# Ledger of designs, part 131: miniprotein binders against q9h3h3

Target 1, 235 residues: q9h3h3
Amino acid sequence: EDGFTAEHLAAEAMAADMDPWLVFDARTTPATELDAWLAKYPPSQVTRYGDPGSPNSEPVGWIAVYGQGYSPNSGDVQGLQAAWEALQTSGRPITPGTLRQLAITHHVLSGKWLMHLAPGFKLDHAWAGIARAVVEGQLQVAKVSPRAKEGGRQVICVYTDDFTDRLGVLEADSAIRAAGIKCLLTYKPDVYTYLGIYRANRWHLCPTLYESRFQLGGSARGSRVLDRANNVELT

## First folded at step 12 (miniprotein)

Design pA44
Fold by ESMFold2-Fast, scan of step 12:
Structure pA44 (fold): chain B 235 residues (1-235), chain A 86 residues (1-86)
Amino acid sequence: as target 1 above (235 residues)
Amino acid sequence: STEELIERVEELVEEILELMFEARKLAREGAPLEEIEELIERAEELLEEAEELAKRAGVPPKRIEIIREWVEELLRRVRERIERAK
């Protein structure tokens, strides 16, 4: 049953990626237009499948902001999938280290900081802060989920190019905190998303690599970051 | 043999998943919707073959049924987008 649950989560994630996205692309759109765009498409009001009462009448998979330097690089996802099936058949142990090696071999290196917030003012405010940081060049790219029919929390994803570059991952965390974000953050490499590593996975792997908690005073960066795989505090 | 049928089903499932991940990648990169549709249609074609062979081999249909739902949903969504763009 757990395997079926993970497969359904992967299917829903894929459907969202395939549906239209509402995008503010700073590579082609002046930064002065961002505030109007954010007011038009607050994520708490944009519905996943469209609704006459929402800003969208048609389905929306993601609401995204692309930075001026954004250049998509997903790596060799097909090769990754083939290697993953071979690994599962081989009987070799499936560990964070093994998944890291598959990701490196196939150049699937991107990852993301995740924050989960209930629909409402705090979500819209957090998204606006993240979007401004992206447009001003402090972050590379971000997206937020639309409101699902079932309700529940929405997710903001803030991407970095290389999950193996710890300094880059920590710099993104600092930029998120500087944008005024105070909620719990977790970091997930995209390789885990592509391979369906979610909370109830078969291999009992933690689905995230890092955890960031807001901290008042003390730390200059405003957060404490834990490496969950190695159980080591980084800040 | 039954073992040969099961092996072929597993090969087809692997190909289907590869096509679906490629379709996802192309959609994120803004590729033409018709190109994405072609990949999903190919996945559906392989899925029909996998379903027939799995039935002949007596393989439980659960995983294949989940993949069927993915393929049908994504194909429907891409086709809706193509129609909307006309």
Scores: ipSAE 0.013, ipTM 0.384, lowest interface PAE 8.4, mean pLDDT 81

Design pA45
Fold by ESMFold2-Fast, scan of step 12:
Order: sequence, then structure tokens, then C-alpha cells
Structure pA45 (fold): chain B 235 residues (1-235), chain A 86 residues (1-86)
Amino acid sequence: as target 1 above (235 residues)
Amino acid sequence: STEELIERVEELVEEILYLLFEARKLAREGAPLEEIEELIERAEELLEEAEELAKRAGVPPKRIEIIRHWVERLLRRVREAIERAK
């Protein structure tokens, strides 16, 4: 109900960003090594804090695949946060447009398609499909969470470099669907994550910009993509 | 023992978030500032305990700092809720 639980999940995700990552980096590693790496580190078996019986003995925050053309740019997150505090103090309305402008000003443009899946074969299969799409150049970069101690769903994040580039966001959705993914996808700009915009936030903002649902029918295979902020169907 | 320390840190973080959730709820309901501040003070005490245990468990300093900064952001949001309720 309240968005405080989402803030707890975000805090855990921030902690995970600082722990070691298991990375397949296509910029420096031949694509022929991907299948062996995926077999060695299936997300359903990699544990968050390490276990003697798992593939990892040490903590793992994320399992990631970097595409050949991947060039990380987080923007000016510190400047974004300072400007956000000033905006809140000013009493000006907090709207999607205002946040979009702050993100552009501080070059915090990345965003991600999110999918949540239970630990098991289907998660590992979905991740393998996404990882191959990244290495083959259809997607830029992706991460998947390791298995939590108490279980629960794991998340696959598929990033795009500019959430304001609608065509780029839709192209990523198409590539995810082409990889065989059929579950619900939601798109969230990283600026919302950095500023703590979650469900039931105090500004009544929708916590995601887009929603994608698999659709198989008619003369075309694809997905229905909805712009949640403006309630407009894009496909 | 390291695993036990990490489990305790996780328990403390969950308790901190519960206290901040209650503080924000009370602030939205216009409860007396004294009651809200008591919850905030307890959360701050538990954060210090969690940081010390995380340090002893060998959690990297940057990870501890990220957790602290996130909790401090939540504390700021509680204080903002207090101001809006006035």
C-alpha cells in the first residue's frame, strides 16, 4: 500500500551495487565464452552472500552482461540530488516534466526495463536469452539479481542509455520480446530511482514511465506498450 | 560468525525502516512531534549499531556508506512530512 516497502527494496538494491559483480564483458571477452559463463553462473543458483554449495563463496551484488558498445555514463547524480533538495525546498510543483528537466540538466538519462521472475529454470532461461541479445548487440547492457537468502522473486534489468528517447526504449522492448520474454515489463528511468520515486510516493507520480504486455495475435507479433504518465498507447 | 553478524545487520536495517515507516505515518496523521522524534532517535541509534556490526563483519566501507546515506534520505523525508503537516 504505502511506498515505504519500495524504498526498502531500493536501499537493498543500492547496497547490492557496491558489492562485487559477476560480469561478462563483451568489450574484452569473446562471445564464444558466453554459454560457458551462463552455465557457471545461473542466477537461480548464485547466492547474494555466498555459500559453499553455490557457484559463489563470496557476496555477489549483481550478475551483469556488458555489450560490445557499452559506455557507462551515470551523469551528475550528486548535482541531481542537490538540485532535487532545492526544488523541494522551493515549494514548486513536482511533476514528471520537472523531474525530466532535472534529469536532462544533470545528464542522468539512463533507464531500464524491469521483469520479476521466481528463482528457477524460467528465470535462468530468460536471463540467458537477454544475455545473448546483449552480446549480439540487440541490447546494450543488462543485470540480474542473485538469489536472496529467504527467496522471493529476482529481477532482470535491461538498460537503455536515454529514457527520453522513446524509439530507443521501444527498440529495447522489441529486442526483449524477440529473446522470448513474455512476462510483464515496466520501464523506470534511473532518475526516479536516485530520487526515491516509488509506488505511493508523496508527489502522486506514477513510479514507471512505460508498461509492456506480450501480445500474440493478428498479423503481427509483438507487445502493447502503454505510456503510463500520459495514459497513451504507443503500439 | 561473519554470517551471523550480517544477519543481525539485516535485522537492524529492517527495524530501522519499520521505525521510519511508523514515524512518517504519525507525521502524516499530525501526531505530536515528541512521539515522532522518539522514533527517529531510536532509528538513528540502531543505524549506528548496524554500521559497527557491518564493519566488524567485513562489509566494505562504501557499502556501509550507501546504506547510511539511504537511511539519512528516509529520515529527511520523515522530517519533510512533519513540516507539511504543520
Scores: ipSAE 0.000, ipTM 0.193, lowest interface PAE 13.7, mean pLDDT 80

Design pA5
Fold by ESMFold2-Fast, scan of step 12:
Structure pA5 (fold): chain B 235 residues (1-235), chain A 86 residues (1-86)
Amino acid sequence: as target 1 above (235 residues)
Amino acid sequence: STEELIERVEELVEEILELLFEARKLAREGAPLEEIEELIERAEELLEEAEELAKRAGVPPKRIEIIRWWVEELLRRVREAIERAK
């Protein structure tokens, strides 16, 4: 339930979002500059706090690529948070259905495919593939965490506009697989992130909606996608 | 009103962020410790004010604790930048 671990995760997420980002914005930057940018800022070498010898002299919260058609739409996050507080105070049941309704009512619909990789060549190669897919228009927007002071896995987040649009979520998975990604992927709606709901939470909600596993030659899509809530394979 | 209190809390949090970003920048540039400490002291004063107003506005204690933890993490980074300055 509620504890220092959940509070620590929320504090770290907030700090990363508020620290400066390194952004390749395809809306204003020619695609021909992407390879040089990726070479300058490989995520395995960019440090969270700007260590000597790293590419960055200043702290970096996230490394991001914005597609040509990217238009930020976070919805009404403040209204969502207020409604969440009211829901908790009301004593009404807190279920995936009630969270889904709050997200729809406040237009907080975005979600993301997550992949966790150790710092190194495989992470940098995966990120380069994702970044190219974003710039080429196959994905909308993505970001990757910088290297933490003590190391540990880094995360690549690939966003979709609407977590209730199952086909859109699956199309993003296909694009990720087409980019050469073979690791486990999990999909999480941003509504859970904005409300600070993680794997271990007092309401026993599972913030992961979908899980994607690579299948070499097994399907036309290159993966098997499981709907975690209904325990049903979608591909 | 509760709405005005929440808006004021958000303004104070933004001011705290600006002060701590400036303090970290100054620390990395090797600025006099007195200047950095003045920014830190001001940020701590504003945090205390923000916590009191948030409590009056009915913000849950756990959310106030998250804000304090986050500010403390930023303060830790400022201190680290001070130590790393040559």
Scores: ipSAE 0.000, ipTM 0.152, lowest interface PAE 16.7, mean pLDDT 80

Design pA6
Fold by ESMFold2-Fast, scan of step 12:
Structure pA6 (fold): chain B 235 residues (1-235), chain A 86 residues (1-86)
Amino acid sequence: as target 1 above (235 residues)
Amino acid sequence: STEELIERVEELVEEILELLFEARKLAREGAPLEEIEELIERAEELLEEAEELAKRAGVPPKRIEIIREWVERLLRRVREAIERAK
């Protein structure tokens, strides 16, 4: 990993957010239409920039499913960025606690569980499970990246509305596991994304707040969730 | 100093978060209401202390208001968990 890569990742993320999205919106669309929509737009076949041979002829930035209760709220991102510049200039310590306080003040609280999967049946199956959980109300909102021109893994993002609500974050993990997902999951608050804090940052902050690994225990399936910042197991 | 007051406010906010997380966890597990209410009461006491210290430290009133609103939202989630567990 080098600094040049971070700039390209940021540019790619911005481009995807700006390009059109394919959305199943459970607030306005009956749940009975989900299976047909999933069959029409499997993420392993939807191409990032469009292709006559794929389900889409035009660019697609993200494939998303909105739950019935979903209400978009990214908070005051402009205020967050201005306060971040002031904080850097102040000489005060830059810590996870300081960033949490900044996020609370500007109501930039959303975060997401991330899973990376290779294009193919397993990705499409995983996405279908997540999408159904969203439409059924166990999760709030999710999105999956389309297939890149040069290949590589695709990402499924499952959002929670408040990263400071630890139990809510753990409940989302449980719902993901209940949908049959067994791969590694990592949780990242959106505040880190908006401030451009990635793996190699000058403050040595870990942008991954939690890590979830599948573990079958007793009569019930579960997962082990680790607090990455403090290296403490939560479950 | 002003910086020490702000650090104390940040510490109190973190303690409020931990108390409310525990309160909601206990509510979902069906713990006695008295134990849950004790955690909520402690969180509310710390919020008042944090607001007073933030005011003395010169934190803008709007920022203090936003922190209170955030805590009130978390308290509402604890109450919702209590109702769902019944």
Scores: ipSAE 0.005, ipTM 0.398, lowest interface PAE 11.5, mean pLDDT 82

Design pA8
Fold by ESMFold2-Fast, scan of step 12:
Structure pA8 (fold): chain B 235 residues (1-235), chain A 86 residues (1-86)
Amino acid sequence: as target 1 above (235 residues)
Amino acid sequence: STEELIERVEELIEEILELLFEARKLAREGAPLEEIEELIERAEELLEEAEELAKRAGVPPKRIEIIREWVEELLRRVREAIERAK
């Protein structure tokens, strides 16, 4: 926005991944230490590049919580990118199905539920709820962006290990809702992120597979989930 | 095997969702009730099979409940579309 391009967004995302992370790792840290860690590093106050007035004096790319059973698997990202370049040159149709096949072939299966919130109490409260769900085993792993500028929205990402496992994706949505989250959620496979495919792309691909809205008083409990690609309501 | 049962459950769920998507599409277009009812009956049959296989595979009850609620909500929306079209 305001002069940004997909290339600028990709460069900023890469920089965040390369900079140091603040991590609560439940695989090696007792759950009893979580509340103190959350109080020390509220995402609304942790600054992207460090500031004397913030909890951090040095750059922070992400604030993350790893669940006790978390085992990272990014797959063959380089092979995926090479195959994507070959596909573009081949003249073969570029569709959601084709990208799904490339992701499966190269084991790039992770995806994430995204929520965007303004810096402040609601963001910090939402993050605390997500972090507790991760440490308690209802979610596998999550991260939240640091504060880049005043008024700019921050993002909470809640990961699942396989975007093709619809049940797992929806179970994660359920756990997010059970944690007290009521804002709009969108689900994006990491394959789109690794290939630099954003909302406005040449191939008219929708990088968002699912959309979840909190619903009170409906027949479905807690949330209404839409399959964006097929325009099908799942709940 | 447990892995094979889970794979079959996922296949059945995908087929159920496709049937209900088609049923709702036909309902919105004012297709004959007999065609829509046939899709609904097939989806309900597959749901029963999916629930049984999921239980045998040791899938947590909460996951099975979520599957049932998806199908029930989609069925409600198909019925709503039928009434609105006719």
Scores: ipSAE 0.000, ipTM 0.102, lowest interface PAE 20.0, mean pLDDT 78

Design pA9
Fold by ESMFold2-Fast, scan of step 12:
Order: structure tokens, then C-alpha cells, then sequence
Structure pA9 (fold): chain B 235 residues (1-235), chain A 86 residues (1-86)
């Protein structure tokens, strides 16, 4: 597709991770400084590669907020990647269960709720709500993509520490909804990201484990969450 | 009653979701565009009905706008799948 392969998407993701991040770290910064930081760096205005007309002159890979209790644990990503290469050369079947087992074996358990929003007021408002929830301790960590040159949708990622912990995933969904978020949410384990498995992959794997939608006139939860693998409602 | 109107609006939103999930599945499988577009058109018709029921139930206009935006986001995902399959 003229360069839109898994390798191309993986290269873009790696570039974003390696470029500088704009971080509000609640472990070292008073919560009272958050509103000024959000006003200085609205994600709809922060550009991916820097621009004289934006808040940043230099490249920004991600805009992130770390909670007071945030303790990063990526697991054994190197071991995961080596095992993935061995799996591909072994001729063994590549299934959701096999990937789950690789993730568990190498302790690559983190995952994230994703929301995709157009650049503008609603994106900035949604990010502000998520950032406040992180700083207040209702969520652990979140990040949002800067504005791409082509002007496509931006993504907010809200992380949980263990994609196999269904209750933890649901608790994060509840906190996102309590922050005023009403758009569609999808949940993706980081193992899929580290292995370069996106929506369109050669193994026809669905990297989305859960979907959450806002419920009108709602239950106390304000959302419906579906387990896509088992086609079962969790809420 | 207000409660019955809300319940019916929620039921229509469930039907919209089912139609859009089917449309996205068909788009990924390379099904004929006419078949996918029929599902999208039906979902848009049901959205208008759900909005009218919500309005009659006294749901504030801002809440109805948010529901439309949610459905429009799902529609954008279906159209993205169509473009990708071409």
C-alpha cells in the first residue's frame, strides 16, 4: 500500500517513543501546576516535528501525564521479541492464545484504552479530563499523540498494568467515563504494539480485546464494555 | 413515559452498534459496497429515530449531540475499513 506496511507503522511508533516527550510527572510536580501545563501544551496545537506557530519548536513524540503511584514495568520486551521471531520461524500457529502466552511468559502485561479524536476543542477537553484523573490518582498513566503534519485524528492512551486483569481494565474504563469521556473506547495490550501487530496484520489477529461505549440514560457505570474475543458483555 | 422513551432510544443504539459492527466486518472481508452502504444507511436512519426519542424524553440537546458524535465515530471506522479494503 505505498509504504503502509507493519514495518512502516512500527518505525513511526519507535520514532515517537524515541523522540522527546512532554511530561507532567505527579511524582515530582505539585498537582496545582497541572492546569497551567495543560494550557501551555494543548495536544491539538503541539506539532509532531515542531513548528514556529506551535507551542513546540522541536519534535515531540508524546504528551504524557504520570500519576503519583506510577511505576513503569515493560517486562522483558527483548525476550518477547526474540520469542516472537522464533515463533514465526518455527511454523507454529500464531493465534491470540499464543500471543497471550508469550506476553505472560515475558511479563509484558501492560495495555491501554484508546480513544481517537479529531484535533480541536473536544480533544483538548478530553485530554484535560484524563490528565486530572491521573493526577488525582483515579488512573495510573496516560499519553496523547501530538498533531501530525497530515492533520489526521490524534489518540489518547490510558494505561493499565495488566491486560489479563479484567477488573483492572474495567476500573480504568469507569474512571475514564467519570472524567466525562463519552466517545468510543477500544482496549489493546502492549504486546501487540511491541510486536508491530496493528489493525491490518498478516495473521488476521484482532489487537482489540475490549470495546467500551457510552450508555445513554445509563446504569451507575455509564458504559457498556464488550469482551471481543468471547463476545460477552462485562458491564 | 420518559423511562420508556429512554429505554427505546438505548435499544435503537444497540441495533445501530450491531449494524455498524456487521458493516465493518463486511468491509474487511471485501463485500460489495452496495451491501455495506445499505447497513450504514439503516444505522443513520435509526440514529435519527433515537435522537427524536431522546428529545421527546427531555434529554438535553448537548447530550443528544454527544450520542450523535459517538455514532459518527463508529461510522468513520466503517468508512476507514472500506477505504482500507479497496
Amino acid sequence: as target 1 above (235 residues)
Amino acid sequence: STEELIERAEELLEEILELLFEARKLAREGAPLEEIEELIERAEELLEEAEELAKRAGVPPKRIEIIREWVEELLRRVREAIERAK
Scores: ipSAE 0.000, ipTM 0.090, lowest interface PAE 21.7, mean pLDDT 78

Design pB1
Fold by ESMFold2-Fast, scan of step 12:
Structure pB1 (fold): chain B 235 residues (1-235), chain A 84 residues (1-84)
Amino acid sequence: as target 1 above (235 residues)
Amino acid sequence: SPEEIREEIEELLEKAMELLFEARKLEREGDPEKAKELLEEVLKLLEEAIRLAEKLGNERLLKRAELLIEWAEDLLRRLEEELK
């Protein structure tokens, strides 16, 4: 948003990742417990730093649902960061292609579909739909931000394990649409997040690879997907 | 007509996309040999789409066909690793 820099956004993301998470883990918890968990922790009411009047008294970085088959692989983030510093000092052009190559070399391949929604019923309803799709096996893993102290939109992140697996990225989009989601979606590889590629980055890179818009009565998938880097409609 | 050629290209690209998803499904089900056969068909469809897009002079459709070839190559790379 307004006034945020890449450094500020990266610091906030790191803090959220470090703070405790509220997790529904379908690998160890029966699916029948999901609805009660969702009712206890609606993202519009869970506060980022805790509040006696909210569901949480302690800080919460993220609210997450892990699918039954979820197996995290973060790759070599330390090696990625070292290579990034070397790339910046080398004078070599920083492009989507060079970032993709760094990600492949260091196995930092995960990515996510992002949706930004205002706190309220629509956010909680969308999150419940996504969470059920994860527990039912149509999606691998998802998380949603808690409510910030000063307000603002919250984000739902729906992950895929490999952003270079373009068909997998599109399958996740279809599953999100099948879950009843109609808002704008954008796809961002985690390598961009780790390296601080946000809306106002100094390299003037588009911070997302894909954009998905809901299409009523249109395509068989229920959405139109654009490759932002190449400015090409994929569907 | 240009409109008929455009529709044929879009039909070829849609068929290629459908077969790419089917090949990916077969790969996940542990059938990389059949997935590879479908990818060979995908490449033939995309080659024809490129020929028609070049004839039509439609850079957008040409670029889309080129991206789908890249996607097919990505899947072939994964299958080749499994078949080693």
Scores: ipSAE 0.231, ipTM 0.657, lowest interface PAE 4.1, mean pLDDT 85

Design pB10
Fold by ESMFold2-Fast, scan of step 12:
Structure pB10 (fold): chain B 235 residues (1-235), chain A 84 residues (1-84)
Amino acid sequence: as target 1 above (235 residues)
Amino acid sequence: SPEEIREEIEELLEKAMELLFEARKLEREGDPEKAKELLEEVLKLLEEAIRLAEKLGNERLLKRAELFIEWAEELLRRLEEELK
């Protein structure tokens, strides 16, 4: 995955966002229908571009579950991109702090906990747990990538509405652990995604703000969380 | 011992985090006054955690306590605005 350029990764992300999504929307669909929907569309079998052997014949960009209280707010992404271009030409230092201020100014505040899993039972089981937590109101919204390559890992994204709300980010982590998730989690603000900032970028920015590991040994949170930006253990 | 002081700091930080989550829950439930009361308790716990972390010379625990104070103060400012 890391062999592609930032431009290629950004283009693929844009294409996925623009292609149709398979959505279970708890705002308009009874919770009793979730199990049937999950059985019909297991992410390990839904293909990115459609296949006669898969549940979908047409392209699918994302498989998503919207909670009852979910209210979309992407902020001013165009204003953010224009300001980013201006910042690059200004000669001012590009730091995590300057990106945070751009995100706040343009209300591009959402972020997500990411988990990467190989196609198969464990991915489908993890997604089902997350989807139930969303429909039950413990998380707000989540999505999972379809299968794009044989053997390639798929990603589950669990969103929070404001990455600057640090306690909100930790509350989401706790809810993910309560849903039975035990794999490594990393947290990334959407501002980095919209600006095409990935690992090994020219500004040496770390797009991952937090890392969560499952904690055996009686922690009430169920996890050990590291603030990667400041190199501080939070739990 | 240094180990006992470290455990004391960890217990204080764990309690502070628990109360921070409780304060946020109370705010969501429409009880900002009780949320503010819990935040005052959080700040006392974190003040003691900082004192012990400085005495122990543990920069990692000190930084963690400092971040928690920052979060508590941000929530407190928001609650004070709601109480106007």
Scores: ipSAE 0.334, ipTM 0.751, lowest interface PAE 3.5, mean pLDDT 86

Design pB11
Fold by ESMFold2-Fast, scan of step 12:
Structure pB11 (fold): chain B 235 residues (1-235), chain A 84 residues (1-84)
Amino acid sequence: as target 1 above (235 residues)
Amino acid sequence: SPEEIREEIEELEEKAMELLFEARKLFREGDPEKAKELLEEVLKLLEEAIRLAEKLGNERLLNTAEIFIEWAEELLRRLEELLK
């Protein structure tokens, strides 16, 4: 797993969170300005560290859209991290249930639907659809990664406020599909991100709780959703 | 016959999910009485789905129905607390 470690991915995520964000904030900006903002900052062209030839000359960690009713609550991340270190030292089993309990105890409840797309028109079109759904109130908040210097796929994250509210998670999936998104989606609670649970994690946990696949005429929601933790199809 | 039973379970579970979304919407829109009626219908559909899944011996469909029951009961509990 040389070159792809949980520590490396966590360090990159922290750097992006600390760098400046390009934000369309519907709480303070009229919805009529969204189309111009999207045209100014297409994610396929915004560069992670800035470039004279891109829309940005300075580093950008994330491009985000906040809904009118968005109220951020990250919970007690410091307490979560301290409890995580204690758990690892204790030798007790590390399971999805144990991580869920740590998240609940420390009120770290947010989570996100993830989609990975190559830089280009399809990414920019998908982001525009998501951004409009956020500004129109069908979704709460979303962000997309800028283009990395060496290329690679970019990620769109669509957040929900409580991953334990399973119907809320599925409602967000429906809103994403209604926005015209047809690619594979996976759902990850932020507690997994804070604790470094990625694809090749030391505890061999599935890094996502749900998987959504687009399906024509198959379901009322327009998708098939798999609960990965319980290995159950929710169609 | 087994395939027909499987399709029936899938239809029951899909309908239960649609009604769960509708109940949540009604709850959000301030119609808790109708939301509760839909949740009671959801629980009845899922009880039938479990009965059929047990007879079919299909663990996957059985587990799906059990999870949906858990979600319906969580919504119902929240709704009953609101109505106090």
Scores: ipSAE 0.005, ipTM 0.377, lowest interface PAE 11.2, mean pLDDT 83

Design pB12
Fold by ESMFold2-Fast, scan of step 12:
Structure pB12 (fold): chain B 235 residues (1-235), chain A 84 residues (1-84)
Amino acid sequence: as target 1 above (235 residues)
Amino acid sequence: SPEEIREEIEELLEKAMELLFEARKLQREGDPEKAKELLEEVLKLLEEAIRLAEKLGNEELLKHAEIFIEWAEELLRRLEELLK
């Protein structure tokens, strides 16, 4: 019972990753086609499992934009999973530092800034801004969830290639702000996602490393970034 | 005064952050030697920020400077690897 929510979230994430994706790939598609693609597939209208009247007749797990320089670094996810099982049975403490070490050893280094928005104009506008920043080379890759059957918020994920590259994480935050995004952002390493670290996890870990809040006129970078583990404002 | 010391620390941290991003830009542009020089300047700014934060007794600003030192040292290690 106490693991119920984490198991449910992990199952949903896995299903979305396995279902087909709608992708704008700037490595093979001219940037001039982006606006038409965004108009065809606004995330507030694309449905998770396909619906009459939506742009999609089949299930869609994610809507994604790949930058021109995007090169996916999945790392050794299978080795990570085996090492995770060994770690759990070893009796060693499960901490942010231990997970960081596990991620480095298996080269599972990617991470993402997350923003949660209700379906509608603001979501579609935010996604369009992010997508343009990706195609223009200011961000590497991003994806957004389709609209769920039960409603609720949708998530935009903006990826960085290495969560241990903390300056790279902050550069992505700055680029997101420059794209016009003003909502709350949180940063999560993919290793946490692969290992099922969500809210109310059994190890009592904070599921995100950073929190970014829009800052009008105060921060030179346009945002205030909090380091969650150390409880320190970095900007 | 404590207020003046706090402002000085915040200015040092802001400048350190700007130079950290400049060092990263130089690394991407293929100038790791200049990037390393900027990181040495960053470390000097952060050492002063730590000294002032300790004098002020402000644990949050002290932690902030320590985090930036860790970032600067990690980037410096990566640059040293590239320079070999």
Scores: ipSAE 0.078, ipTM 0.595, lowest interface PAE 6.0, mean pLDDT 84

Design pB13
Fold by ESMFold2-Fast, scan of step 12:
Structure pB13 (fold): chain B 235 residues (1-235), chain A 84 residues (1-84)
Amino acid sequence: as target 1 above (235 residues)
Amino acid sequence: SPEEIREEIEELLEKAMEKLFEARKKEREGDPEKAKELLEEVEKLLEEAKRLAEKLGNERLLKRAELLIEWAEDLLRRLEELLK
């Protein structure tokens, strides 16, 4: 009852994905142009639906940076959704393992580290760090939400290609920390997003697999990573 | 002391994690033989961490060692296939 429902969150995500994106594509654009692009489109100033006073006069769904080696692979999302409906009808148990198997079968393997920051200098600085890491090849691809009309926090999403590649997920965390990011990070497989599984779902599934917290001085990784499913610290 | 044993376990787990990343880097660079060698060192570190965690009675450190052993075993199996 409080706040947005899973249906409302899914609808907003769909709208953002369908609206135009502002993209720096390192596959076709020289890295030397990144700083000018970042200065032109700071995420705290880019508005979701356009504003004459902002860098954009038309709607923007996402601001994204594609790495030089980025190759989109969303898998078979339609097959995943059909199999999910069949699973619900079958009476088979719905568990993290069952959902993982559906994701593997349909090649819907991508996932993302999420960070939520208020509009302002800290957000813009964090995004610039992430964007440089992507263009330099330490991360594959990232996007950040534009500023919403109502205000509120914006989200930076840093993608990995395979959430079942657990070391790859942690390598991305390390690269995010090396880029100077110190805020809380959470990792979520896209399979949960495509199936509309958010907090407080009827199956009691936790869509967040990992949490990362910045820590000075302890380990070379620069962070403490928790496996949420097993409640085990990994670093 | 229990605190000294905890610190030893945490040090072993940290070394194991760093060697896991090094093994993955070596695999990515096309050196699966070196990656396998590093994973054998990871296995030794994790088995010692598991032994000490069990002796200490620390369930969290024990579960962490067991989970990382599973990760190392998964990577080792893949490398063994590559080395056929």
Scores: ipSAE 0.404, ipTM 0.763, lowest interface PAE 2.6, mean pLDDT 86

